# Ledger of designs, part 18: VH-VL binders against Isthmin-1 (ism1)

Target 1, 164 residues: Isthmin-1 (ism1), of Danio rerio (Zebrafish) (Brachydanio rerio) (q5ege1r286to449)
Amino acid sequence: LFGVDTDSCERWMNCKSEFLKKYMSKVATDLPSCPCFYPTEVAYSTADVHDANTKRNFRWKDASGPKEKLEIYKPTARYCIRSMLTLESTTLAAQHCCYDDSMKLITRGKGAGTPNLISTEFSADLHYKVDILPWIICKGDWSRYNHARPPNNGQKCAENPQDE
Below, E stands for the ipSAE of ESMFold2; O stands for the ipSAE of OpenDDE; V2 stands for 0.75 times the mean of E and O plus 0.25 times the DockQ between their complexes.

## First folded at step 9 (VH-VL; framework fv_tiragolumab)

Design p3 (from n2 with heavy chain K109R; at its last look DockQ between E and O 0.67; V2 from the best seeds 0.00; counts 0 for: pae O 2.3 > 2)
Fold by ESMFold2, look of step 9:
Structure p3 (fold): chain C 164 residues (1-164), chain A 125 residues (1-125), chain B 113 residues (1-113)
Amino acid sequence: as target 1 above (164 residues)
Amino acid sequence: EVQLQQSGPGLVKPSQTLSLTCAISGDSVSSYNAAWNWIRQSPSRGLEWLGKTYYRSKWYNDYAVSVKGRITINPDTSKNQFSLQLNSVTPEDTAVFYCARDTIFGDLREYFDYWGQGTLVTVSS
Amino acid sequence: DIVMTQSPDSLAVSLGERATINCKSSQSVLYSSDNKNYLAWYQQKPGQPPNLLIYWASTRESGVPDRFSGSGSGTDFTLTISSLQAEDVAVYYCQQYYSTPYTFGPGTKVEIK
C-alpha cells in the first residue's frame, strides 16, 4: 500500500488515498468489537463471541504465539486475539485485541491491540507490509500509530491502563 | 546480491575473547527486512545458533542460552557490519563460525538465506 | 528449547534412486495464525557453508532442483531427493525457526552406494 523504502512516518500518517479512506471505512463497519476479557477458550481452540453492535457472532483465535513478537510490538500485553475472516466479511481485515496479565482488555497505550487491515489468515506477508512496517518506520511510536489505527473499545470496557 | 564477508583471527588462547566481524554488501545491517546472526559448527555439537542482532524500533539482541553471559553481538551502521565477541573461551569453543542473514521478512522468516564464508577459530594454548 | 532429531545418521543410495531423510521436533513448529510450519532444510558440502533448500517445510528456495521436496507438519518432517545425483552427496540438516533459540538437527550424510 505505502512505499516503505521512501516513505516516512509523517507521509504514512498523512496519506490521502481515496482507496485507503474507503477501505478504512469498510473495516470499521465490518469488524467486531473487542471482548472486555480474554476468552480463555482460544488457548485450546477458537472462541465464538456474539458482537452486539453488528448483531453477528464472530470466531476468534489466539494471537499470542512467539511469531507475534509481543515483547516488541505490544510490550505490556500478555495475550492477544484476532477475529477470523467469515463468509460475511467484506474486507480482508481482522480485529486485534490485547490483554494484560489479569486478562482485561488493554484499551490504550503501547500494549493495546489495533485493527489489522490485512488478516494474517489471508496473508502474513501483506499483513507485515501493511500493518507492521508502518509501525517500524514510525520508530515504534505507538501514540502516532494508534492515531492512524485506533484501538477498539466499542464495548466500552473499563479504561486500561487507567493512569495513562 | 547480498554477500557476507567474515574477518578475524583464527587462533585464540583459552580465557581470552574471540572477536569476529561480518561485512555486509547488497543489504543494510539496519534493514527492516533482515536480522543478523552468528552460528558455529563443530564435530561435537554440530550447527549451533549463537544469537542475532536486528533493528525494529530500536536495536534488539537475542542470545542462545548456551553462550549467554559470554556473548555480545554489535551492529556498526557506519561500516555496514556486525561483530561477535565471545568471552572466556575454552577449547570446547573451537569451531567454524558463520555469520548469516535472516531472509527479507525477518520477523516472519528466520531461516538463513545468506551465509558468510566461515572462519575456523581454534582455541588452544 | 525445541530439540531437533534426524534419522538416519547416514545413508547410501544408488545413483538415480530415492533418498529420504526424517526430522522430528520436540514441539510443534506449526503456527495456527498463518498455518505455516517453521521448518527449513539445508545442504552442506565439505568446506562450504550450509545452503538453504526448503523453507516452510515444503517450499523450495529459488534455484533448487525439483528433485528436492519437503513434506510433513507439526513435529514430523521429511526431505526427499527423488532421483539422487552425484552432486547431491552432502550432509543435510533440518532447522526450526519457530522460536529462539533456533535449533538444527544433527545432520544426515547422504552418499552414493
Scores: ipSAE 0.641, ipTM 0.850, lowest interface PAE 2.0, mean pLDDT 89
Fold by OpenDDE, look of step 9:
Structure p3 (fold): chain C 164 residues (1-164), chain A 125 residues (1-125), chain B 113 residues (1-113)
Amino acid sequence: as target 1 above (164 residues)
Amino acid sequence: EVQLQQSGPGLVKPSQTLSLTCAISGDSVSSYNAAWNWIRQSPSRGLEWLGKTYYRSKWYNDYAVSVKGRITINPDTSKNQFSLQLNSVTPEDTAVFYCARDTIFGDLREYFDYWGQGTLVTVSS
Amino acid sequence: DIVMTQSPDSLAVSLGERATINCKSSQSVLYSSDNKNYLAWYQQKPGQPPNLLIYWASTRESGVPDRFSGSGSGTDFTLTISSLQAEDVAVYYCQQYYSTPYTFGPGTKVEIK
């Protein structure tokens, strides 16, 4: 049983674990940037996309299925994708990107994807504990969550939504 | 160990409301790692999931379209139980009703590991 | 909705022999993000609720005898009882939990020949 309260959210946000800091640093360099538009190929299989920042190719999977519970966790997102682990990966993390009805990247707000420290390819259970449970602990406060887990806009896509 | 104990009347008249309660022991109705379901079983419709209630920073309810508009599943944290209300019943609603838990270590395990004993509810005039 | 079907409707097997039950889903219950099949199997005896046997298509629930096994992926699944015992007489159901509403197969009655 996990205790959930406002204090717990603050404790999570302010966690000063050296291990976590180092891991987050590795995640920042290991993960690809979010494409500015939803790669439609993922609807049928996977999409291979070259990431200019890392100078590596990454494969992406659709993450818009019913199991993602977008209506709860990303209420303004229509589509989401996750990067797949590669042999060159130095972390277990996956980039998570979400898009609106026009397939444009959501760069901020409650519908924006945020990096997953644990890829669902490695462990769905750990992904839940590490990436989803904190959202719950923060009672769905996306502002606080996104502060601790900033959405990726490495390709400098247009801000979306504009009024967020 | 988790245990689900059902209670409620086994006979309901047409157009009335079916009401059942499921008492939980060994777990909490507001557990972040669980969801609480109602399922019914009849010879004509087989096993049919009706809906569930669960707490994830706030309460959520998911209902099957087949009973949406007539169904309400309510948690009671004070008694650590949850209830089923099904309005405007007809003889077609006659079935054995089960409460059941799905464990969510990851919001992904939506299979039912613990069940109540079942309650036969007959809709008849 | 995902429609679940099973075959056969009933099966009579001699003690100690293999029983095979098939389950099909109208669409794939394999999720690409975690590569898991969201499929469970239950055993139900008269007067009792269903009892969970298998989840993730092939993982046995704790306490379930190893003579029970699940296999398959995507839309086609199989429950196998390698050596039927007297206590295995029951109705067996598959269930998808890929999406709501969760749906069950119609059941397969297993009897002793």
Scores: ipSAE 0.362, ipTM 0.813, lowest interface PAE 2.3, mean pLDDT 93
ESMFold2 (binder alone), look of step 9: mean pLDDT 91; pTM 0.927

Design p4 (from n2 with heavy chain F105W; at its last look DockQ between E and O 0.85; V2 from the best seeds 0.00; counts 0 for: pae E 2.5 > 2)
Fold by OpenDDE, look of step 9:
Structure p4 (fold): chain C 164 residues (1-164), chain A 125 residues (1-125), chain B 113 residues (1-113)
Amino acid sequence: as target 1 above (164 residues)
Amino acid sequence: EVQLQQSGPGLVKPSQTLSLTCAISGDSVSSYNAAWNWIRQSPSRGLEWLGKTYYRSKWYNDYAVSVKGRITINPDTSKNQFSLQLNSVTPEDTAVFYCARDTIWGDLKEYFDYWGQGTLVTVSS
Amino acid sequence: DIVMTQSPDSLAVSLGERATINCKSSQSVLYSSDNKNYLAWYQQKPGQPPNLLIYWASTRESGVPDRFSGSGSGTDFTLTISSLQAEDVAVYYCQQYYSTPYTFGPGTKVEIK
């Protein structure tokens, strides 16, 4: 996917694809903001949450299961959730939010969720390739990864953690 | 095509270390899209997953609790192989041991599409 | 750990007849994020390693005859051989890969009646 003769992470970060740029723009307007607190109803079903920024209702699923491998990709997160695709969705993306042991949104750092350009509802394989593989290519450098994929804090939740 | 070729002794004395190697062809031990597993099979315990090693920017190992503390799975990138070491063996460890690969995009597809030929290891005095 | 069970322990079926093997997991192997069942089926013949037949509970591996099919969801799964052939004599195992440790069923021996 990426050349081996250069820093593949840097190449990914500096990708100037017009398609990707347009898609990222659509993703920014298409996805809901992260709730400030973990919606506990996702533990046994789904949670319907009104998003004030988009003025739309979104459904969320828990994304804390063993298949998410949070210990690797979000090592400080206890809970994560992912928005579900809707009929109004203009992208295949899903918002991804992660929370600490107190169920408070992680707004920055290595445990912070970042938008998934490909929802697992559409394709788990593509999600891996598009959203997870870049993290691997960046050798787990969350700082560089988050720079390219900023965590969402659209509801202006308290910064968490404070020391990062 | 991917091939897994196992090697190692078939007889180990009690309290000694069981050692096996699995040579990989057609894929890389450090592939981002694969994971490399050891599984054993015995009449008493059936098919039992023992552990895996895989590379995701760094090396990771997952071990079954049943053998944790005794098991080590090590990759060898120079030889494109991975090994199994099981310490302090007892007759209960007697089994046919298999190396196996996860499918492509192995973080999600953790079923085994390619297997080694198997190695019977007998623990006996 | 997720415990896998199978039924029956052994099955004798006439050539050309349907063989049905059941597998149960102690907890659901359906993942809500992708709505996939993390369940596989293997065929094992004497002296050979297990051979992958089905993954995602119902997707047939490449090269596997269409007489093999998988069904089910959540905790209950079924492997069906629509028309048993002589070469199908083997032990069949289900396996969950929802969480570690990965666990296998005890196996079902299929023989010709």
Scores: ipSAE 0.614, ipTM 0.874, lowest interface PAE 0.9, mean pLDDT 93
Fold by ESMFold2, look of step 9:
Structure p4 (fold): chain C 164 residues (1-164), chain A 125 residues (1-125), chain B 113 residues (1-113)
Amino acid sequence: as target 1 above (164 residues)
Amino acid sequence: EVQLQQSGPGLVKPSQTLSLTCAISGDSVSSYNAAWNWIRQSPSRGLEWLGKTYYRSKWYNDYAVSVKGRITINPDTSKNQFSLQLNSVTPEDTAVFYCARDTIWGDLKEYFDYWGQGTLVTVSS
Amino acid sequence: DIVMTQSPDSLAVSLGERATINCKSSQSVLYSSDNKNYLAWYQQKPGQPPNLLIYWASTRESGVPDRFSGSGSGTDFTLTISSLQAEDVAVYYCQQYYSTPYTFGPGTKVEIK
């Protein structure tokens, strides 16, 4: 029996699996954990937050603006932030964290932030191709997307939503 | 080369529905790196974006607040077209209507690289 | 809504000389997440639809002559035609695409003196 043809979503996700696993291990060392609450300072400027796991300070920018299209890509999220690249960064990645209307970290589900493999600070075009396009090709299947790009909860924030 | 060809009546009576169609060649209405817009131009309001339709996991519409509730933009994948319906028109809706594609980068590059030829629609009894 | 204004309403410039068009937005169109200005410039000749010249405030669209340049950031932007040619007689519009509804400036008519 010759194999069954795969759809375009499966081929896109499968082509990235080995690369993604290797790259994600580097990202885990390089990126901060998401704060458990939205740092309100980002509404006015950037926020400098100490990350206990890496023992470094990271700057965060708001990522809730209209160009983020949260109603499409992170439905149920009200606020999001991204970590900024530093001179000490070893990857081009950015941590991405999303928060509900009560400003609590969304730790799973369709509104949870997922690491950007390419920071928008580095290249918006590459970010689109690497981080957004696979989601579109997979028809918004957040479960498959999040399996490949797990939402961060390194600070062990309370599960949110609790019924998922 | 992408081309947008408009069709539809140039005269519409007040309170009726304005209906226009934009045919696409050189691209697909369901392309995931494009969105399909309607824009009008009149002496009193200048260029005015009315709304867009696009595919991102499902079909989305985004409408200008000023016409929300009166406007519908529909894709037709079988004909590779998209349409404008504007309900309850008044003489103040008289304008040249354009269809336009926003650029290859979708949500991030929402400026208009290809335009239809324009259709003058007059709303008069 | 982000209101776009332009100045002057019209200008006349001698062939080969510099034309300068200003555009101002009522709110910043710079997005800090990607450090991009979501501003475009269009040229419109009579009986034709607008034609894209510049996007991201300063990036020329393919096929646009080098004499067209865009500058500025945040709320204040400029389109410059460094050496005006006869074919540049048109109305020029700025447009923000930062947030919906996307809005255009009222236009600046450029003519040869």
Scores: ipSAE 0.543, ipTM 0.820, lowest interface PAE 2.5, mean pLDDT 88
ESMFold2 (binder alone), look of step 9: mean pLDDT 91; pTM 0.928

Design p5 (from n2 with light chain S32R; at its last look DockQ between E and O 0.70; V2 from the best seeds 0.00; counts 0 for: pae E 2.5 > 2)
Fold by OpenDDE, look of step 9:
Parts: C-alpha cells; sequence; structure tokens
Structure p5 (fold): chain C 164 residues (1-164), chain A 125 residues (1-125), chain B 113 residues (1-113)
C-alpha cells in the first residue's frame, strides 16, 4: 500500500495537511509529559501520575512487551509506557515514553519514545499505519522521524543519553 | 486473494539439507503488512513454528531456538517467494511442512491467515 | 517458551449439541498495553492445513459460522461450537502469538457421537 523510498520519507516529513497540523496542535496540549523515571507500578498494573503541565491525572500502561518489538523500533530502550485515553481527551493520541536500563527517561536518539497520534487503545491497525509505517518509510532513520515527531521532555528531565 | 504454493522434494537423507520453496500470489514477500513463516507438523512434536522472514525497511529473520543454527529462511523478491533450508536433518525432522502468512496490518497480528498446501518431508536413508 | 495445553484430547458430541474445548497457556497471553489476548484457534481437517477460526481469543475470522465462539482471558481459553455440524469434525488447535516462538496446543479431536 505504501511505497518506500527516500522521497516518500521526505513527503511524509513535509506533509502540510491542515487537518494534521490542527490535530498535532491538539495532541501537544492533550498529552501528558513523560515521567522522568519509569513508574514501576505499571509492571503489574497501571500507574496514576499527576501531570503538572496539564494539571490533570493520567493513567499509564506498560509498553515494554514483546509485541512492541523494541529491538527494532526503539533499540536502546529497555522500558516504554503509554498514556491511556481519558474522558477529557480531545484526541485519539497517546504519549509514548521510553527508558533505559536504569529506568531513566530517554530524551533523545533512536531509543526515545515519541507521541503516538493514534492510541493502541483505539486501533492497533491505525496506530501501525499512522505511527509505525512512517518509521518504516524513513527506513528507520530515527533522526528524521524524531524531527517530525519530537520526543517529549515536558518535565525537563536530565538529558539522556549525554552523547547522542 | 492470497495464495501460497509449496514445492520441494519429499525425501531427504540423514545429514543432508531439506529445501522447500513457497511461492506467493496476491501479496508481496516484501510487504510491510505481512510476514512469512514456516511451520511443521508431526505426530511426535505437533504443530511447531520454525521461523519467519519479513521486510521492515530491511529484512529480518526470527528462528525458533529448536532449529536455530540449522535453519535459513530466505526471501526472493524477484520471484516473489521465500524458501526454507534445514541442514543436518535427522529422522526427527520428518514432518509435514507448511508455509504461512501472518499479519494483515502491523506486527501485532501474528496469527496465520493463509497457509500453503503442506509438503510431507521424510528423512530416511 | 509459552507452553500450550488443551483438554480434552478427544471429544465426541452428538449432532446439534454443544462442543467445548479448553486451552491453557503456561503464562498470560494478555498484553496490558492494548488489553488484548494474543490467542488464536484453528480447525484442521485431514490432508489440509490448519484453518483460522478465531483470533484475539474471541474474534471470528471472516466466513467462520457464528456457531463458533471463543472466550477467555489471560491463561484460560475456550472454543465453543454451539451446535455441532457434520462438517465440524476435525482437530482444533489453539495458538499463542504473544511471543516467539509461537506455540500451538496439542490439539483436540472432535467427532460425532
Amino acid sequence: as target 1 above (164 residues)
Amino acid sequence: EVQLQQSGPGLVKPSQTLSLTCAISGDSVSSYNAAWNWIRQSPSRGLEWLGKTYYRSKWYNDYAVSVKGRITINPDTSKNQFSLQLNSVTPEDTAVFYCARDTIFGDLKEYFDYWGQGTLVTVSS
Amino acid sequence: DIVMTQSPDSLAVSLGERATINCKSSQSVLYRSDNKNYLAWYQQKPGQPPNLLIYWASTRESGVPDRFSGSGSGTDFTLTISSLQAEDVAVYYCQQYYSTPYTFGPGTKVEIK
């Protein structure tokens, strides 16, 4: 369905859809900031975390399971989490945060989580098409991908890794 | 509609290499929405997943530990097919081998929706 | 590896009666991130490859009669044929696709009583 070449990656990065721009704006205001440390309670349940930026409570789920294929898409990440949709959500997006072996937020690089425009709670298939396929189209070029989908560091966590 | 057509010899001597091919129609071996698997079935071991090959900006292979070191699954984009090679076979490798597709969209649907017709491969001297 | 088991090994049911097959996984195949059970059911008839019936533990594949249903979560799953038909005579397998290697149950043979 999708042609994959360098030009296709550029087209995706430079997409000037008005709808997408508006949606991305909503996503930026709708999603919580990434916790600086992996909330360990997600390992056996969900974690409720207060987000100071939005002044709202968000629930997080673990996203570190084998189905995430972190070895492919986030090769330096050990743990990842996603925010859950709430009744107050104005988008279908989910924040995606990834952490290293020390459970510290990865703020940049190929292992950094990036906002999912489509939460897997809504549709795994659509999530794949909207959030994963672009990565594939860009042939795993995380630099270009992250440029279009910047990792979140709203809590101003320590830069990680130090040397990108 | 997707169709998988298997081919290859049904008899292999011990210590030799088992070779099978699966031709794909109605889909592409390099599809980002699919992965291509080999599965075997025997009375002693039941249904056993052996491995898969798939393209996600580059080619990936996942192999079962039980056959790792002996197994190779190779795609052929020019012929839109993929193959199985299993080295150093023993009578314990005797089984009906199936090629199968998983996923329609994404990497999450790793159940098998289309299968080849199956090939009985007997390992015997 | 996740080990799959099934019960019973064989089942004889009268035409029009309910057939129930159980499947267990050695560990949970429920992924908390999407709250889905990565469990599928297949039907296999002699000389044929397995045919997909159910995925996500309870979703029927297209073309599958509604007399087939899947239920369960975590480690315990059930395939139910509400009213057994003659064409339903086959071996049924569960399969987890939570993690590699993908593993199948040993199968349950369903026959007409």
Scores: ipSAE 0.610, ipTM 0.876, lowest interface PAE 1.1, mean pLDDT 93
Fold by ESMFold2, look of step 9:
Structure p5 (fold): chain C 164 residues (1-164), chain A 125 residues (1-125), chain B 113 residues (1-113)
Amino acid sequence: as target 1 above (164 residues)
Amino acid sequence: EVQLQQSGPGLVKPSQTLSLTCAISGDSVSSYNAAWNWIRQSPSRGLEWLGKTYYRSKWYNDYAVSVKGRITINPDTSKNQFSLQLNSVTPEDTAVFYCARDTIFGDLKEYFDYWGQGTLVTVSS
Amino acid sequence: DIVMTQSPDSLAVSLGERATINCKSSQSVLYRSDNKNYLAWYQQKPGQPPNLLIYWASTRESGVPDRFSGSGSGTDFTLTISSLQAEDVAVYYCQQYYSTPYTFGPGTKVEIK
């Protein structure tokens, strides 16, 4: 049978509440689509980007610093960004987008960004518990994690990596 | 209540390997919420972080560049402890060695909330 | 490596008076993504390991008396003991945990005048 860690992952992945399902749906409609290319201005300041799907402007921050632990959580990503909360936000979520060495959006695989259900702007502790800990409990199984939290490609950027 | 109990010899000859063990009670060495560190303190260098071991998707080790290549930190899940090995020691490695836990959310709170009692290790002939 | 400095090297204050310790980092320890300063303060009494007082620059660890407070942001940080007690005689260290290697300040010895 499965060990303690495997049992915990199964319970976490099978834990569905009516609230969580409703929240996930709101997150999918509330967040901007990831830009297809890393907006280099975020390396120095925030970037303001129009999102055609929601017809709103969103501000983005760099999310590539050492506390992101990209070598652990997004091992093929070189850069990441997060959307900032707005006055019009209906959730506490943040879009999370990751990019390769060529600054192209990673749309699938172990380096792809996935929505943060809790923005680090709201609470770093809750973000860890809600967005990071499930990945850890599941021993870094990115395919299961991404199935539950699909990487955003609402802009229909070129698939990256190709032929996963 | 988390407690860290150190053990190991206090005298090591030059060129040999310094070996210390830190036993954990009140937490697990494989905890998802912690990382397990070694820190030393000497008059010449003050407090110096040496490295850590921790589990996320697999076991990771991070070592300070000053001791990288000489240091190994190993978890032992069956005994709920972790060890320090420092190879090729010299008298300048003489220090009080501490084991320490970084906090409940290791990646976000990498400050040291629980410390072992300290072990003076003297490197001398 | 982020170099940590402290001032003064030592200070003596009367019981009940305020003690102020400064810590400076060679690089900012403020992470813009979560808006937190990755700085901690420790107290070490003779023959004992360091004990955590403050994390995230200003958050007191559980059980730490209210007379201990931390402030500052970016590269400049302060630990304040608002009313020094006899049991507060110790060496105080700041430590950054923004990036590895995690580094400590050289310490500030606090004595009763």
Scores: ipSAE 0.526, ipTM 0.818, lowest interface PAE 2.5, mean pLDDT 88
ESMFold2 (binder alone), look of step 9: mean pLDDT 91; pTM 0.926

## First folded at step 10 (VH-VL; framework fv_tiragolumab)

Design q1 (from p1 with heavy chain F105W; at its last look DockQ between E and O 0.84; V2 from the best seeds 0.00; counts 0 for: pae E 6.5 > 2)
Fold by OpenDDE, look of step 10:
Structure q1 (fold): chain C 164 residues (1-164), chain A 125 residues (1-125), chain B 113 residues (1-113)
Amino acid sequence: as target 1 above (164 residues)
Amino acid sequence: EVQLQQSGPGLVKPSQTLSLTCAISGDSVSSYNAAWNWIRQSPSRGLEWLGKTYYRSKWYNDYAVSVKGRITINPDTSKNQFSLQLNSVTPEDTAVFYCARDTIWGDMKEYFDYWGQGTLVTVSS
Amino acid sequence: DIVMTQSPDSLAVSLGERATINCKSSQSVLYSSDNKNYLAWYQQKPGQPPNLLIYWASTRESGVPDRFSGSGSGTDFTLTISSLQAEDVAVYYCQQYYSTPYTFGPGTKVEIK
């Protein structure tokens, strides 16, 4: 299916699974947009944020803890958040957003959050396989990874960083 | 089945370097689903995690602050093993040293499911 | 660092009786992202490395007898041996893997009364 000289990252990027395409489409409609600023209340518990695009409220959790290993996977991010699953969710996905030291959304680059096709609430193992392993397979090439898994900026937040 | 086989001297003089090796079978030192740890045990300090090495697009090392600056954990992909080097040892470093695997199927599973047989290392003049 | 404590230091239990070991962490090892407790239990016999018994506070490792069970959440955890067997004489350790450095409890020695 793939050329002998094609690396594993390219194979992942070029995966032509109809199921995956459909799922990704559902994910795009199911997930909330990233807030432009880090909702500070997540530091204490959870944050409820109204999503203007879907006209629904979503709950967010902090995802900046040591288990997230931001120093590896999001080296320029200071804070990250993840949307929570609800009974209204049509997918198992979670929005993932990351912010800089000024609590501003990182919209591009190696520090930008990207949608998790599998929420950690459902399965950390599947999350790792589906969302993290591709990053590893791509040898940490965020450009290729983000191309296949674009960061969310549904709120049309200011580009950050500006020079990337 | 995963097996860890330790090797190295059991006696080290003060101020010298402690060196141990852990050979891996049934898994790869560069596995995306594993991390490779060193842990020591002594009556005075109990079980103490020292550090680990793991491959995630590149090699990473995490070390305990208690031994940071003296410890080096190196993988050897050619031999499918990893080593421990602890510099400037003192009698307080006397312990049974274990290599161990963690992180099966994810970075978050940092419990140790496979252990080496242990190596008593005595620091004495 | 997360400090782990255990109680009691030693426990003598008659064969067939229940043994209960407690473990406490200085801070919660429950992660909000996945609602999992990053707590493991090990059994160690003389001359052997620790053997994994329980992970995620309550999930039994493959091959571990049903008489071993783990419970608790947050900062308080318990290992229970429902019916102590002769082969269960050992030292038991809890370990948190919520954050580095990973830390172990001081151990609880279980003996036959």
Scores: ipSAE 0.752, ipTM 0.903, lowest interface PAE 0.8, mean pLDDT 94
Fold by ESMFold2, look of step 10:
Structure q1 (fold): chain C 164 residues (1-164), chain A 125 residues (1-125), chain B 113 residues (1-113)
Amino acid sequence: as target 1 above (164 residues)
Amino acid sequence: EVQLQQSGPGLVKPSQTLSLTCAISGDSVSSYNAAWNWIRQSPSRGLEWLGKTYYRSKWYNDYAVSVKGRITINPDTSKNQFSLQLNSVTPEDTAVFYCARDTIWGDMKEYFDYWGQGTLVTVSS
Amino acid sequence: DIVMTQSPDSLAVSLGERATINCKSSQSVLYSSDNKNYLAWYQQKPGQPPNLLIYWASTRESGVPDRFSGSGSGTDFTLTISSLQAEDVAVYYCQQYYSTPYTFGPGTKVEIK
């Protein structure tokens, strides 16, 4: 056949080690669902939210600060939150949820949050390597990235944006 | 290890464009770990960050509000360098200009670890 | 913009004595997500560019002598030179890298008394 190099983004999307498969399954079980509306108290403190699916309480922190670089990574989001690690955590992961100007959860598209396999609370450097660099090697193609790291909508929030 | 070497004229007339170049060795201007900055220093303003360019799937620029609209920072990957253009200069723009690298590893390390040697640019008729 | 201030403007210290430089930011530079202070300290000698001394408020850059230490959190920070040496005569700047525009303090000149 034709001799064609594999795209590095495609290689990342198709890389499913046994460790990664086990870890992502555990992450899907451990992480809370995103609240449908931005909990505004996180701008000044944390929010404690019960997650019915996991039957656990989770604390959430704001993730909208300038170091998040939302203009690059989540360009239609105005606010984001990240779930906090606790002693009950069985992974290093954090749920990541992003919200529009109306504080409604973005459930799809380029502004939607996606789970962080490594929480910034654990290691900002490792978070960058594991969660951000793949986005970069995929040239910011949110549809490819979201295919590998689907946005959470376990609470069945209204689709947002409504088109698509 | 990393070295930044500046070049460009040290005298510029008012209303003209100041143009400087910073050549990089020991790193790449398109490195995903770095951002490439211009900073100036004058007696009246002290150290003042002007802006940066960096590569994240595409090229991005971030400019200080005080110079936005007058400043352009351009990478040149073929020459492994980046440039500063500052339009419509006045005597208040007289300063020593530095290029500097920050390590944007994890988007958290935006302090300046390597600096160019500095170029005194005087704006006068 | 986050305004950085320093005190004193200048400081004369005898060899072997302690020098203390204060830096204050108009807004907190502590990022709650990772609990780090985005503050750096630089040393600048005449005719030279600034050199990095301290990052994350208190972490010493490789090769920086133990006599340099940084402390503080949020909006108030201190650089301490525990035993001043002749080569420490310089201007010292703090800098926030929490958000753009990155801003520097006005500098503190340290001299031998």
Scores: ipSAE 0.147, ipTM 0.718, lowest interface PAE 6.5, mean pLDDT 87
ESMFold2 (binder alone), look of step 10: mean pLDDT 91; pTM 0.927

